# VHH binders against Cytidine deaminase 5 (CDA5): the designs that were tried, part 16

Target 1, 346 residues: Cytidine deaminase 5 (CDA5), of Arabidopsis thaliana (Mouse-ear cress) (q9s7l8)
Amino acid sequence: MAQQYKFVFTAEQAASEGVTDHKKLPKLIRKARNLVKAPSKVGAVGRASSGRFYLGVNVEFKGLLPHFSIHAEQFLIANLALNSEPKLTHLAVSDNGTVFQDPCYDCTRFLKEINNAHQIEILIKNAHGRDGSFKSLESHMPDEFGSESILSAEPSLLLMERDNCLALIDEDSAAGGISSNADLCSFLKLEALKAANKSYAPYRKCPSGVALFCEGEVYAGWYIETVDRTISLGPVQAALVDFIARGEGKGFDKITGAVLVEKKDAKVGQEDTARKLLEKIAAPNCDFKVFHCQEERKDWITGAVLVEKKDAKEGQEGKLLEKIAAPNCDFKVSHCDEELKDWIKL
Key: E = the ipSAE of ESMFold2; O = the ipSAE of OpenDDE; V2 = 0.75 times the mean of E and O plus 0.25 times the DockQ between their complexes.

## First folded at step 4 (VHH; framework vhh_brivekimig_d4)

Design k12d (from k12 with S57Y; at its last look DockQ between E and O 0.04; V2 from the best seeds 0.00; counts 0 for: pae E 13.1 > 2, grease 24.4 > 24.2, placed apart)
Fold by ESMFold2, look of step 4:
Structure k12d (fold): chain B 346 residues (1-346), chain A 122 residues (1-122)
Amino acid sequence: as target 1 above (346 residues)
Amino acid sequence: EVQLVESGGGVVQPGGSLRLSCAASGFTFSSYAMSWVRQAPGKGPEWVSSISGSGSYTLYADSVKGRFTISRDNSKNTLYLQMNSLRPEDTALYYCARWTDYSGEFLKYDVSSQGTLVTVSS
């Protein structure tokens, strides 16, 4: 028997549920809807290019305005992103298990941030017919696709692998994990920074990440921006997707720690929204902290970092470090230097 | 599993010298940059010095430059810190650390719960 709180299925696991191809996606919709805690039960099922299948569920927060909510489609896409899926190929969404309709306008715009959006096939099935058919997202919204699409102004697309190359400002220097008594906050801070580095925020360039702590486990998520920011998915909401997908049914009231990392002086700040949400749903004594990051000045190496190439350019590496330490010099190295990645083990 | 064991600490008068050692095991020592980090009573951790995997490059915090010398012996999987002209401000618990991550000016380390105490008094 499948685990009770399962949000990801291998091709084999999906086949054991009767989903042997994309046309049978509806076989998983009841499982998704059964995982919904909100009064209105919306389920989403998606097939990724890897052959894996993902569930999404709507999440509503009692006593908060609807824009805090997570739509089933947003949940699904965040679930894909958290599992490093590069492409969504097929999608089915239903609020009753029998009718499969196109996503609403807002969710359609959220889906358009995906790198293969025009190729996403959406199941349409009405109440009066047994047959369903797939329509591409492009055919559903033909005016929004094309070579001059506003949404293609930057190459960074939602499910593409990315590293925003962010670093914290003015925090515990070498103390991140050095002290034998390092506190949880320091660990959550680094996990939130990792999440911020995965954040998709191409329009306002204000990436952010959240790490949540519950009963010995850490859950993380990052800001996922849309061109119309009103339907963007906040970093706390994305972390709650991870929490729901991996938390084995734990209540939000068991969340006792949280850290947000966002850019200093961000045009799109996340702190107020995150604090309001966590104060309503997390443990009464949840410790919530905010730290700031900035784009790493990867043209320069600071903080006593040593670079040693594994090839025959040993003397050149020494000169590189020396020149980087000489201020007011117009000497540049590439952003997110591959040499540093090869040198630093994890 | 990664193990780092520090030794060589003790009590010394100002102006004195000590040599710290760090025995490393559980990983390919020569493939990793290493650091010494110290923590004074009631203060946060402070980076002291770093050395490249081969030992060809060294860096020092301004507070110890010219007084401390980091070195390594890759055949013995051992990291060293020669501390000369010690000052009361050098009093701290000293840890050796293996580099695991770099993010701008921040370093992530693997470090043991041990450490070796250096006390510079009177």
Scores: ipSAE 0.000, ipTM 0.164, lowest interface PAE 13.1, mean pLDDT 75
Fold by OpenDDE, look of step 4:
Structure k12d (fold): chain B 346 residues (1-346), chain A 122 residues (1-122)
Amino acid sequence: as target 1 above (346 residues)
Amino acid sequence: EVQLVESGGGVVQPGGSLRLSCAASGFTFSSYAMSWVRQAPGKGPEWVSSISGSGSYTLYADSVKGRFTISRDNSKNTLYLQMNSLRPEDTALYYCARWTDYSGEFLKYDVSSQGTLVTVSS
């Protein structure tokens, strides 16, 4: 029974299913589509650089608008991230098991956030074709419009290892007792924080993480941002990917606890969306808590020298140190190479 | 009947190691997250470590991080705590505890062991 809820295949496991190379990705598409609990059954199959194969499925939430839904491609990418896969090499997507098409516009943009996006090959197979062909994702370029396109100039680092160096603001983060609710809450807080620290939020700098509790197991996910925030995957959605992938068919209604960790006064807050989603899908008595984090201060940093070129934009000076250094940090800024040389001699 | 029985406590010198075990019975062990908590003389209970039902997630108090390792064997219905580099401040009665999920109240321990004494002294 557990085998039918498999979303990750080793090379050997895939081989047992007849998938011995990337050309045979379609052999797993039925498995993916069979796992979908929606009228529309979209399956995604991806090969990671590790040699593992990953499934993605679309997820729809009853009573919620379509924008809450998870696309199969998004699911797959989240699944890769949750498993610390650094690269996606091949992707196949199908809504009927016969035709394999390009990712949709939104998913294409989502895929473009991956660090090796230019190397990703997409399977294209029409209804009449016996064999499909692969094309580069790069060849499928969505139209980019508006000022948000400027943000696309940033390196795509999705699936790269991240540590956002976040810490909980509240001092009670590790407090607990033998019979107190505090321990479990603390546990979930820390898991959510861990997730937040892995969050990909390079554009708006609003990382967040969620931990879900269900029948003694914790599921976690984090915010995955895209240039267009409307295409981003929320931390609850990401956590639900983990839930689906590892939950062995458990219903969302079995989720009885949830914790969100996000930055205080984040420009992009996740609380409202998270709350709305959980209210619809989780157990009626699901306890949802929100905690806040901030960049971790390194109190051991008591001195620093920043060397900047004269052409450095005003204001870059010390911004990082203001966030992470001790409050009494002796911070000096040098703008010339000569000064740097003198400092090195000390 | 749901039971948790711990073992492995004792006297150890500073810098020494101990391994605690907690045998679970009367319930589906793998369906529950488990924790270790401790209580030092004259102090309140302190959370030490937790592990999810499958063992996929582990967390530690800052005071024990890097020194203690929580693990479980679901085939044996046993929870473990490997304690290395023990310090005098680690002296306490150690309990294993189960998170309850049956009633949907997930924030509580519903069962705990009687405790095993760990004494770290020169």
Scores: ipSAE 0.015, ipTM 0.327, lowest interface PAE 7.8, mean pLDDT 83
ESMFold2 (binder alone), look of step 4: mean pLDDT 80; pTM 0.795

Design k12e (at its last look DockQ between E and O 0.03; V2 from the best seeds 0.00; counts 0 for: pae O 13.1 > 2, placed apart)
Fold by OpenDDE, look of step 4:
Structure k12e (fold): chain B 346 residues (1-346), chain A 120 residues (1-120)
Amino acid sequence: as target 1 above (346 residues)
Amino acid sequence: EVQLVESGGGVVQPGGSLRLSCAASGFTFSSYAMSWVRQAPGKGPEWVSSISGSGSSTLYADSVKGRFTISRDNSKNTLYLQMNSLRPEDTALYYCARWTDYSGLKYDVSSQGTLVTVSS
């Protein structure tokens, strides 16, 4: 019987495992750790606001540097995102199944990107067998990495519903839905685009998505950006989370197709990293293709007025409009006082 | 109305061959990738093979690679599966499906299936 790999539990399913509340999260940690295919076995268990429970596992890639690795916490968060969970409420992390500790610094930063990060409670349990206690993630949240709030940063946070309004640049974009694709490549391209449209990349505005093909199944993931890009999760890594979560133990070497969709002139390109990772883990004959996307133009936008503060650096918002508006869009910039009291009605 | 009708199933001895056909109607056949899926008794559906709309690309499950050949004739709106070197493990209900969703196992339209039995 194919070892049932389960990474998502309904409340009922969790209950059947003895997990009836958030205090019982540790009961699933063994299941998580048993799913790890690495020397170090780190498991994460999370409760979502929906009542569902999610597992995370660390993923290491043989022959690749550690920065390609996926932490259990990252896995869990990606798993939440892939399942459209809006909130994480409780988290337990353990590398030995008995002690539950704080997420690492990088994972903490990653968790901070979640919309309800301030509400997340972390299970802390020492080896001496006493009932663990929950503490707020906020208690050890790292100082904001000097990221000047990029004025153009979208206010949306991780796990919130997102649509980046991206379209494929090439004419081969099947005008039709996913159901109108002519071949696997077209299908994967659309899936990757769909993933890219869900990509959380509010800081550098370089969304990307990946679709993987394995034995008739498609697995998809998207770029999850952090304020510090060094701890961001790449789209291939995210897609692999989907692969692991739904692939029922399939090996990466069974992946025979892959498509990356990213912006043509992305400051943060994913192609090289994606290629390197796939070359290492996927089937030797894996067909990897890269397509480019851009923000959809809304030709009906023929006029726009940007109201900004006098001291605002011109150009970022205007550039956005240039991308989405009609080519002949009459774009005007108006400067206003600090209180933004002057509104121009067009 | 979109319709897929399969044919060619039957009983065959191990090592034998069968050719399945799937006749498509009600849609532009050449515009869609097509797949063969099988379901063995007591098991879940298993993806077998897929072919692009043009027929230029083919994919196979490892379990059938080298033994099965998927093809299509767009002028006849027909999908084929040539099965050679059949094994008892190949015993299953085989059906064709239009490739439309997230996985090769999810489709908006499929045939009813034709039974292939490999037994001595």
Scores: ipSAE 0.000, ipTM 0.268, lowest interface PAE 13.1, mean pLDDT 84
Fold by ESMFold2, look of step 4:
Structure k12e (fold): chain B 346 residues (1-346), chain A 120 residues (1-120)
Amino acid sequence: as target 1 above (346 residues)
Amino acid sequence: EVQLVESGGGVVQPGGSLRLSCAASGFTFSSYAMSWVRQAPGKGPEWVSSISGSGSSTLYADSVKGRFTISRDNSKNTLYLQMNSLRPEDTALYYCARWTDYSGLKYDVSSQGTLVTVSS
């Protein structure tokens, strides 16, 4: 059967729609725009390095301020992230199907966070002209707002695979249920934690994830931060992208459970925004809960230096380890066994 | 009329493997999250694993993580539990369970289950 609510196309499926290469992206724009339920119909179509094509649509929420909304470009990027796409290569955006223009200021800032942003090709096409032409995002970019160059070792990039190494705090970690009656909350709690571990939050270090439950299925999304956090995409909005892309046209009023996982002392908290949005759009009895996480130490001693102790007092060894070991590091000084840990030379 | 029928239980030695099946009928299988629950002799019920309607999300109790694998085949209306590296404490009556949309905390389970015995 032809899928009415299709947001992801293999290269073969896109070819059957007449999109045999990136120059034909406009042939999918009307399909994207037809999936928009908001009054203003903006469609986005993107080609990923995998050869797959993705749709994005704008999402508006009646009675809520505009910052709750999802732009078609944000939708598209979240859709790529949810499908583990490492690279966006071509983008076309239109609000009428015939004119293709640059993304707006906000969406340009959002795009600057993704891998190889300067190389993304944007379709520019006039209403009456011949075939459009592609223009690199670099032609408009000052390098000051995006990620550093591809060669930078330290910055996290939006579409890169990521594990934030988060675990639930002790009081929230009773996963797997004390009884069978607690399974849904535990299920969503762990799915939201998995989402938080994928979160892109390099500036304020406040990753978060949301899991939604509707009619036997789980939908998830994570916080996607930009330098200006007012342009960032919240974890609830990202989860709603998943819901729209995979939910086969189900209404938001069918969402009956939701869990947010975020850091306990987050400077950029997501709870109030998520609660306000879900109270407006989800089922009247939607059970929304918030749990907290913290960074998990994979190695208790990462900066320790192995020192052969010949004529040193034991306190000297402990002092050195404390000086170079991470906080909360447990260690034991052993004078002559095989369990001696490595040390960093000073 | 919801029906859940488990099969595949038996007697195995420690370290062995077993695969349980649960045939479902009387409802739209793909629209429901499913779980495996077990009850050891003289003990209360213990949740083992859960899976979303599409099979895209799974969850395991700590006691079975890494050893058991839940899966489903929506074209056959069947839920599975692959149990590897079995231990004596896995001895129990195993039930499959269907979650409900209204609460997410309630489930339907058969009255029978399938018995797994792990002994030397």
Scores: ipSAE 0.272, ipTM 0.691, lowest interface PAE 3.9, mean pLDDT 78
ESMFold2 (binder alone), look of step 4: mean pLDDT 81; pTM 0.808

Design k12f (from k12 with L59F; at its last look DockQ between E and O 0.05; V2 from the best seeds 0.00; counts 0 for: pae O 15.1 > 2, placed apart)
Fold by ESMFold2, look of step 4:
Structure k12f (fold): chain B 346 residues (1-346), chain A 122 residues (1-122)
Amino acid sequence: as target 1 above (346 residues)
Amino acid sequence: EVQLVESGGGVVQPGGSLRLSCAASGFTFSSYAMSWVRQAPGKGPEWVSSISGSGSSTFYADSVKGRFTISRDNSKNTLYLQMNSLRPEDTALYYCARWTDYSGEFLKYDVSSQGTLVTVSS
């Protein structure tokens, strides 16, 4: 990982670039724009709640329709997700290095999938201003945040850690999910399944993951859905974000293996899109395979839910802890009032 | 030149534990997936375990699942294999291996020249 191909900065590394706080985000925008391979150079810089800084760049694919492309903001958010960042706090985007603008409508819709989206601070700086100012994403588009709805009792938030509790279908599984022969295809199959288990697909319930192989390393990404499907980020595109962010400037033509894992008969299938993209950009000999997954059986998911009610005391609200005991899945702990407990029973 | 040097082998009783190490040099260690492979006397090589370049993903042969743990420390260029609940059938010469290429369904390795002997008896 050479300095010129760096997409993630610790607070210390960012400080060496002159970024000692969020107000200095523009000092990284030149580095982001210099990493763009597309003709139009858009850079994004974000600060995560961890104190780390992330770069995003636009990615365009010659000869493919624009919906295959990755916007710099999408790149940035995928980069955060791939690094398990729970919260984006500040964002700056520029296509020329001097003007910092609001995200476009499509990118704003993408950002809304983040749990703290209303509080994300966006740098705004016009061409002739000496200084920029931050404003919240909510203040930019207040009506859009008023129309959001909760479609599930569980949080369906883009940057939250999750496990979709998926397993390969019997036809695609070996005992325990990997061949004892250390076959690369079997290795990529498990990496893609792990990615699918992290997939954010709350609206159409068609999670998927991709693993890419290039020169001894594996790169992975997962489907990141938005309510408007046309601005969702496909699992191949998310894996390409990982590839670009960690691949040290390698060309896509060095990708020689790829595996997609998705649900069988998914209404929102990813295979055709993934194949079209990889056939255009990957190595001519790239071996691309698709395997299928399913939710683990329901009788194993019915575990006990621990519900604790804490009465409000002297102005303190009662706290109700509910845990879904999924025998083979990560626990999620929710804080809710008494009405929510009726939705989740032991 | 790629160099892989194993250590930590020895003689242990059944049920015992050993920790194998593999010191790597001559390449960017963190960029390569690694495996442990073993070969019992008179037998062909047998894959034991693999780990991705970042260390985020691990895989095991059915014969060792739950007993062996692969890990890596990319800051020290070292691969590890923690072997617990050892059985006589684990007796073998253990090699660490670097993944080099993907060719259809076959994975190519660079292996060490020496290996480290593990003997589980008495």
Scores: ipSAE 0.005, ipTM 0.391, lowest interface PAE 10.9, mean pLDDT 76
Fold by OpenDDE, look of step 4:
Structure k12f (fold): chain B 346 residues (1-346), chain A 122 residues (1-122)
Amino acid sequence: as target 1 above (346 residues)
Amino acid sequence: EVQLVESGGGVVQPGGSLRLSCAASGFTFSSYAMSWVRQAPGKGPEWVSSISGSGSSTFYADSVKGRFTISRDNSKNTLYLQMNSLRPEDTALYYCARWTDYSGEFLKYDVSSQGTLVTVSS
């Protein structure tokens, strides 16, 4: 029964299913689709750079608007993130198991947040074709993501390891008395904080994390932001991906604890959405708590020198350093031609 | 630079005690939960214990409950692990880590020390 709810396959496990390479991704699509608990059954299968294979499924929530739903592609990406996979190399998506199509527009935008988005290959297979073909995700890039958007200038760093250097605000960190419940809450807080620290929120800088408790297990997820906020994945949704992926078919109604950690006075707050979602799907007596965090002063990078060629456009590395460096970081950019080799030795 | 430096490892007889220390630098120590993780020879890493930033909450693996005590001194930026009633199976390289998840399939931490060896042998 445990195999039936498997969302991650090692290379060996995939091989046992007949998936020995990226061309055989469709062999896992049935497994993905069978795991869907919605009228529309969309499955996604992805190959990670590690050689592991990941499944994605669409998730719909009864009684909630469609924007709460999780697309199969989003699920897959969240699943990759939760498993610290740095890259997606191949993707197959199907709503009927025979035709493999391009990701939808929103999912395409979501996928483009990945570090190696330009390297991602999408399986395209028509109903009449026995053999599918792979095309680059890059070829499916909407024109709207042109170089003119200030937001597009941000490096795509989804699936890159992140540390947002967040700490709980002291007022919220005071764990009540030594009770089992207090301990659980404290642990959930920490897990949610950890999740928040992994949150991908480069645009609006409102990272958040959620920890869910169900029958002795903790599931966690974090906010995954896109340039267009409307297609972002909320921290509860991400946590639910973890829940579905590892929960072995447990119902959401068995979730009895939840903790959200987000920044105080965040421009993009998750509390209301989280509360609405949990009220609808979790146990009626689910204890949902919200705690706040703040960014800790980053003291680990107080100085940096970026050496780049004179003709080089400002690279992603420089932008990353600007984001992770201490506020008082002395950041200098030096332009060199032939002398770059000497600086690398320093 | 964020650094974690552990100390206090050594050889001890079964039933003996050791106290490990981990000195933290390069970050606001009190703002972070800390953990001890160990790795026995030929085995994967194992979560041992965690403590909240304030020290008000502590967590232990079942294998060490009642025998080990985690503590911290935020004024000294130091994490401690008091290990009592040591057993041969406690033999491992012990790491201090800033973040450790005991609920996940895999132990994940963002910053860790180099490790100190604890050997429990007769």
Scores: ipSAE 0.000, ipTM 0.209, lowest interface PAE 15.1, mean pLDDT 83
ESMFold2 (binder alone), look of step 4: mean pLDDT 79; pTM 0.791

Design k12g (from k12 with T100R F106Y; at its last look DockQ between E and O 0.60; V2 from the best seeds 0.00; counts 0 for: pae E 7.9 > 2)
Fold by OpenDDE, look of step 4:
Structure k12g (fold): chain B 346 residues (1-346), chain A 122 residues (1-122)
Amino acid sequence: as target 1 above (346 residues)
Amino acid sequence: EVQLVESGGGVVQPGGSLRLSCAASGFTFSSYAMSWVRQAPGKGPEWVSSISGSGSSTLYADSVKGRFTISRDNSKNTLYLQMNSLRPEDTALYYCARWRDYSGEYLKYDVSSQGTLVTVSS
């Protein structure tokens, strides 16, 4: 029975299912689709660089608009992230178990956030085709306005290990007394914070994490941002992926606690969306709380040198250090390589 | 009847180790997250560590990170706290407590043990 709710397969486990290589991904698609609790049953199967196989399923929420839904591909990627998989190598997606198609536009963009996106191969199989073929994700370029995640000129780093160095703002956030009502969510706060610290939010710098509580178990997820925020995966959705993957078929209505951790005054706040989603799917008396975090100050940073080009926009100097360094940090700014050389000699 | 009974407390020198146990009865142990809480003389209760029902998730107070390890054996209905590198400031009455699995404004823990004394002194 427990095998029915399996979303992650070791190479050995996959082999027992007849999946001995990436060409056999379709053999797991039925398992994925059978796990879908929606009218449309979309399954995704992926091979990670570790040799493990991951399933994705679409998730729909009754009474909510379709944009709250999780695509099978998104589920799979979140599942990879939750399991600390660094790379996806092969992907197969099917809504009927026979035809394997390209990811949709949104999912394609989502996939392109992965650090090795250019190496990902997608299975394509037609209805009349006996054998499918693999093509590069890179070759699948939907019509985009602003095609590149170039907002930060940084490489795509989804699935890379991440630590956002966040700490809770609330003074009593980590300490709880056995008889203190104020500390009711301490366990969840910490889990949500941990999740927030793993959050992929490189564009708008608004990481967030969610911890869900159900029958003594904690499920957590974090915000996964895309260059287009409208196709990003919210922290509750990500946490629900964890819930589905590990919850062995438990209903969302069994979720009785939830905590969101996000930055104070974040441009991209998750609270409203999280609240809306949880109100609809969780237990009627689910206790949902929101806490805020900030970048952790590093009191041990008492000195720093910032080297900037002369053409750097005014005001960029020291902004980061003001946030993370000790208040008495001796901060020096150098605008030339010569000055840097002199400092290094000291 | 729901019961939690702790054991393993005692006197230890600084730098020493102790292992606490908490035997649970009267409920489905694996369905509940569990925690260790301690109370030093003259101080309020302090959260130490928590573990999810399955044991897949563990959390620690900053004061004990790297030194303490929480674990559980659901087949034995037992919660454990391995305490290494003990310090005088770790001296306290240690309680095991069951997380409330009900939503709402309740106390964090609905059941706790009587406490076992841990004394760290030279």
Scores: ipSAE 0.023, ipTM 0.456, lowest interface PAE 4.4, mean pLDDT 84
Fold by ESMFold2, look of step 4:
Structure k12g (fold): chain B 346 residues (1-346), chain A 122 residues (1-122)
Amino acid sequence: as target 1 above (346 residues)
Amino acid sequence: EVQLVESGGGVVQPGGSLRLSCAASGFTFSSYAMSWVRQAPGKGPEWVSSISGSGSSTLYADSVKGRFTISRDNSKNTLYLQMNSLRPEDTALYYCARWRDYSGEYLKYDVSSQGTLVTVSS
């Protein structure tokens, strides 16, 4: 029977592979490593809070510098995000199938962006042999977590669902009609915008998304930022995770269209990296386009509201200025000390 | 010999529902993204919705979001459009369309000449 390309397992599917609980997670590591196309074969296996199991593999790009690469742990986290998993509970990583390792420094920084990262259980080889035990990430790396770890604060948003409330700028607005031959570009543009709206970019506020087209199918991914930009996962790399996870072994040379959506005037731009990567790995005639987005405000009749506190007492800090954001946006409240003199009129 | 045959159109009251079908033959259906397009009387064609070859990605025109649902059954070579909360402005001839190969910034559709008529009137 031919082996399938499979990166996500239900509990039942994992049980058919001999994984009936998290302690048997290592039984999937060989399957993960066998899916690696790079010379160095690193596999990652994770269990999500949903009970599903996920595979991650390293991805290397011939003829490009190693910083374009995707680590197996990054692949795994992107795979979770693409499947809307809110929490990773258990992780195992191996580059030889028999010794299980701590995540490297860069991957540890990446994992720390996950909500409740202190509680992720990592399989580590015990001091004497191949068999190991699961220990919390905090136990493995206590100096990184300290008693005042920032990762315990809410919200830690890497795997949480989000909407960045982005829309294309007017000059880049999607074509919706049949009157031109731009319909594929419009489809990919809107898919890339949807991906950008899921992007995790809390530090530098430059969310972005990529959509790839291959043989009638669309693959998408978004920028996943860490505090150190150099270990963030780019939106092209995240889209390639989707491509590998769902593409059934297709080569990158079958990618014929790609769209990046990023913020106008982004200080952390993705275009040069995406172009260099796609020019090297995608089809020679791959059409790559870049479009821009910005924060969207939907104006309601009551979309901007000022509240006057008529009976303010001594010690009043000021007047609360509250603006109701458009649907699917994070709610924001600002405190203002300005005396109310104007109201927003329609 | 690409063949696309629409059905399921008819006359319905505002607020009503219809389900359109598109039977496809003459090509490997699962390898092609598909769209619904419509043409109102006296107007040019308007894109309504699209779905990827596997069905994993869908997209809708703003005018139909939340009311219409595109789907496909690749085992039956059939594309569907569930239309709910219909309005008089949805009155049009509806076509299913196969995406041609991407060949630049533009995409051309293969559409049938027949379509299926949807009339929403009091």
Scores: ipSAE 0.012, ipTM 0.548, lowest interface PAE 7.9, mean pLDDT 75
ESMFold2 (binder alone), look of step 4: mean pLDDT 81; pTM 0.811

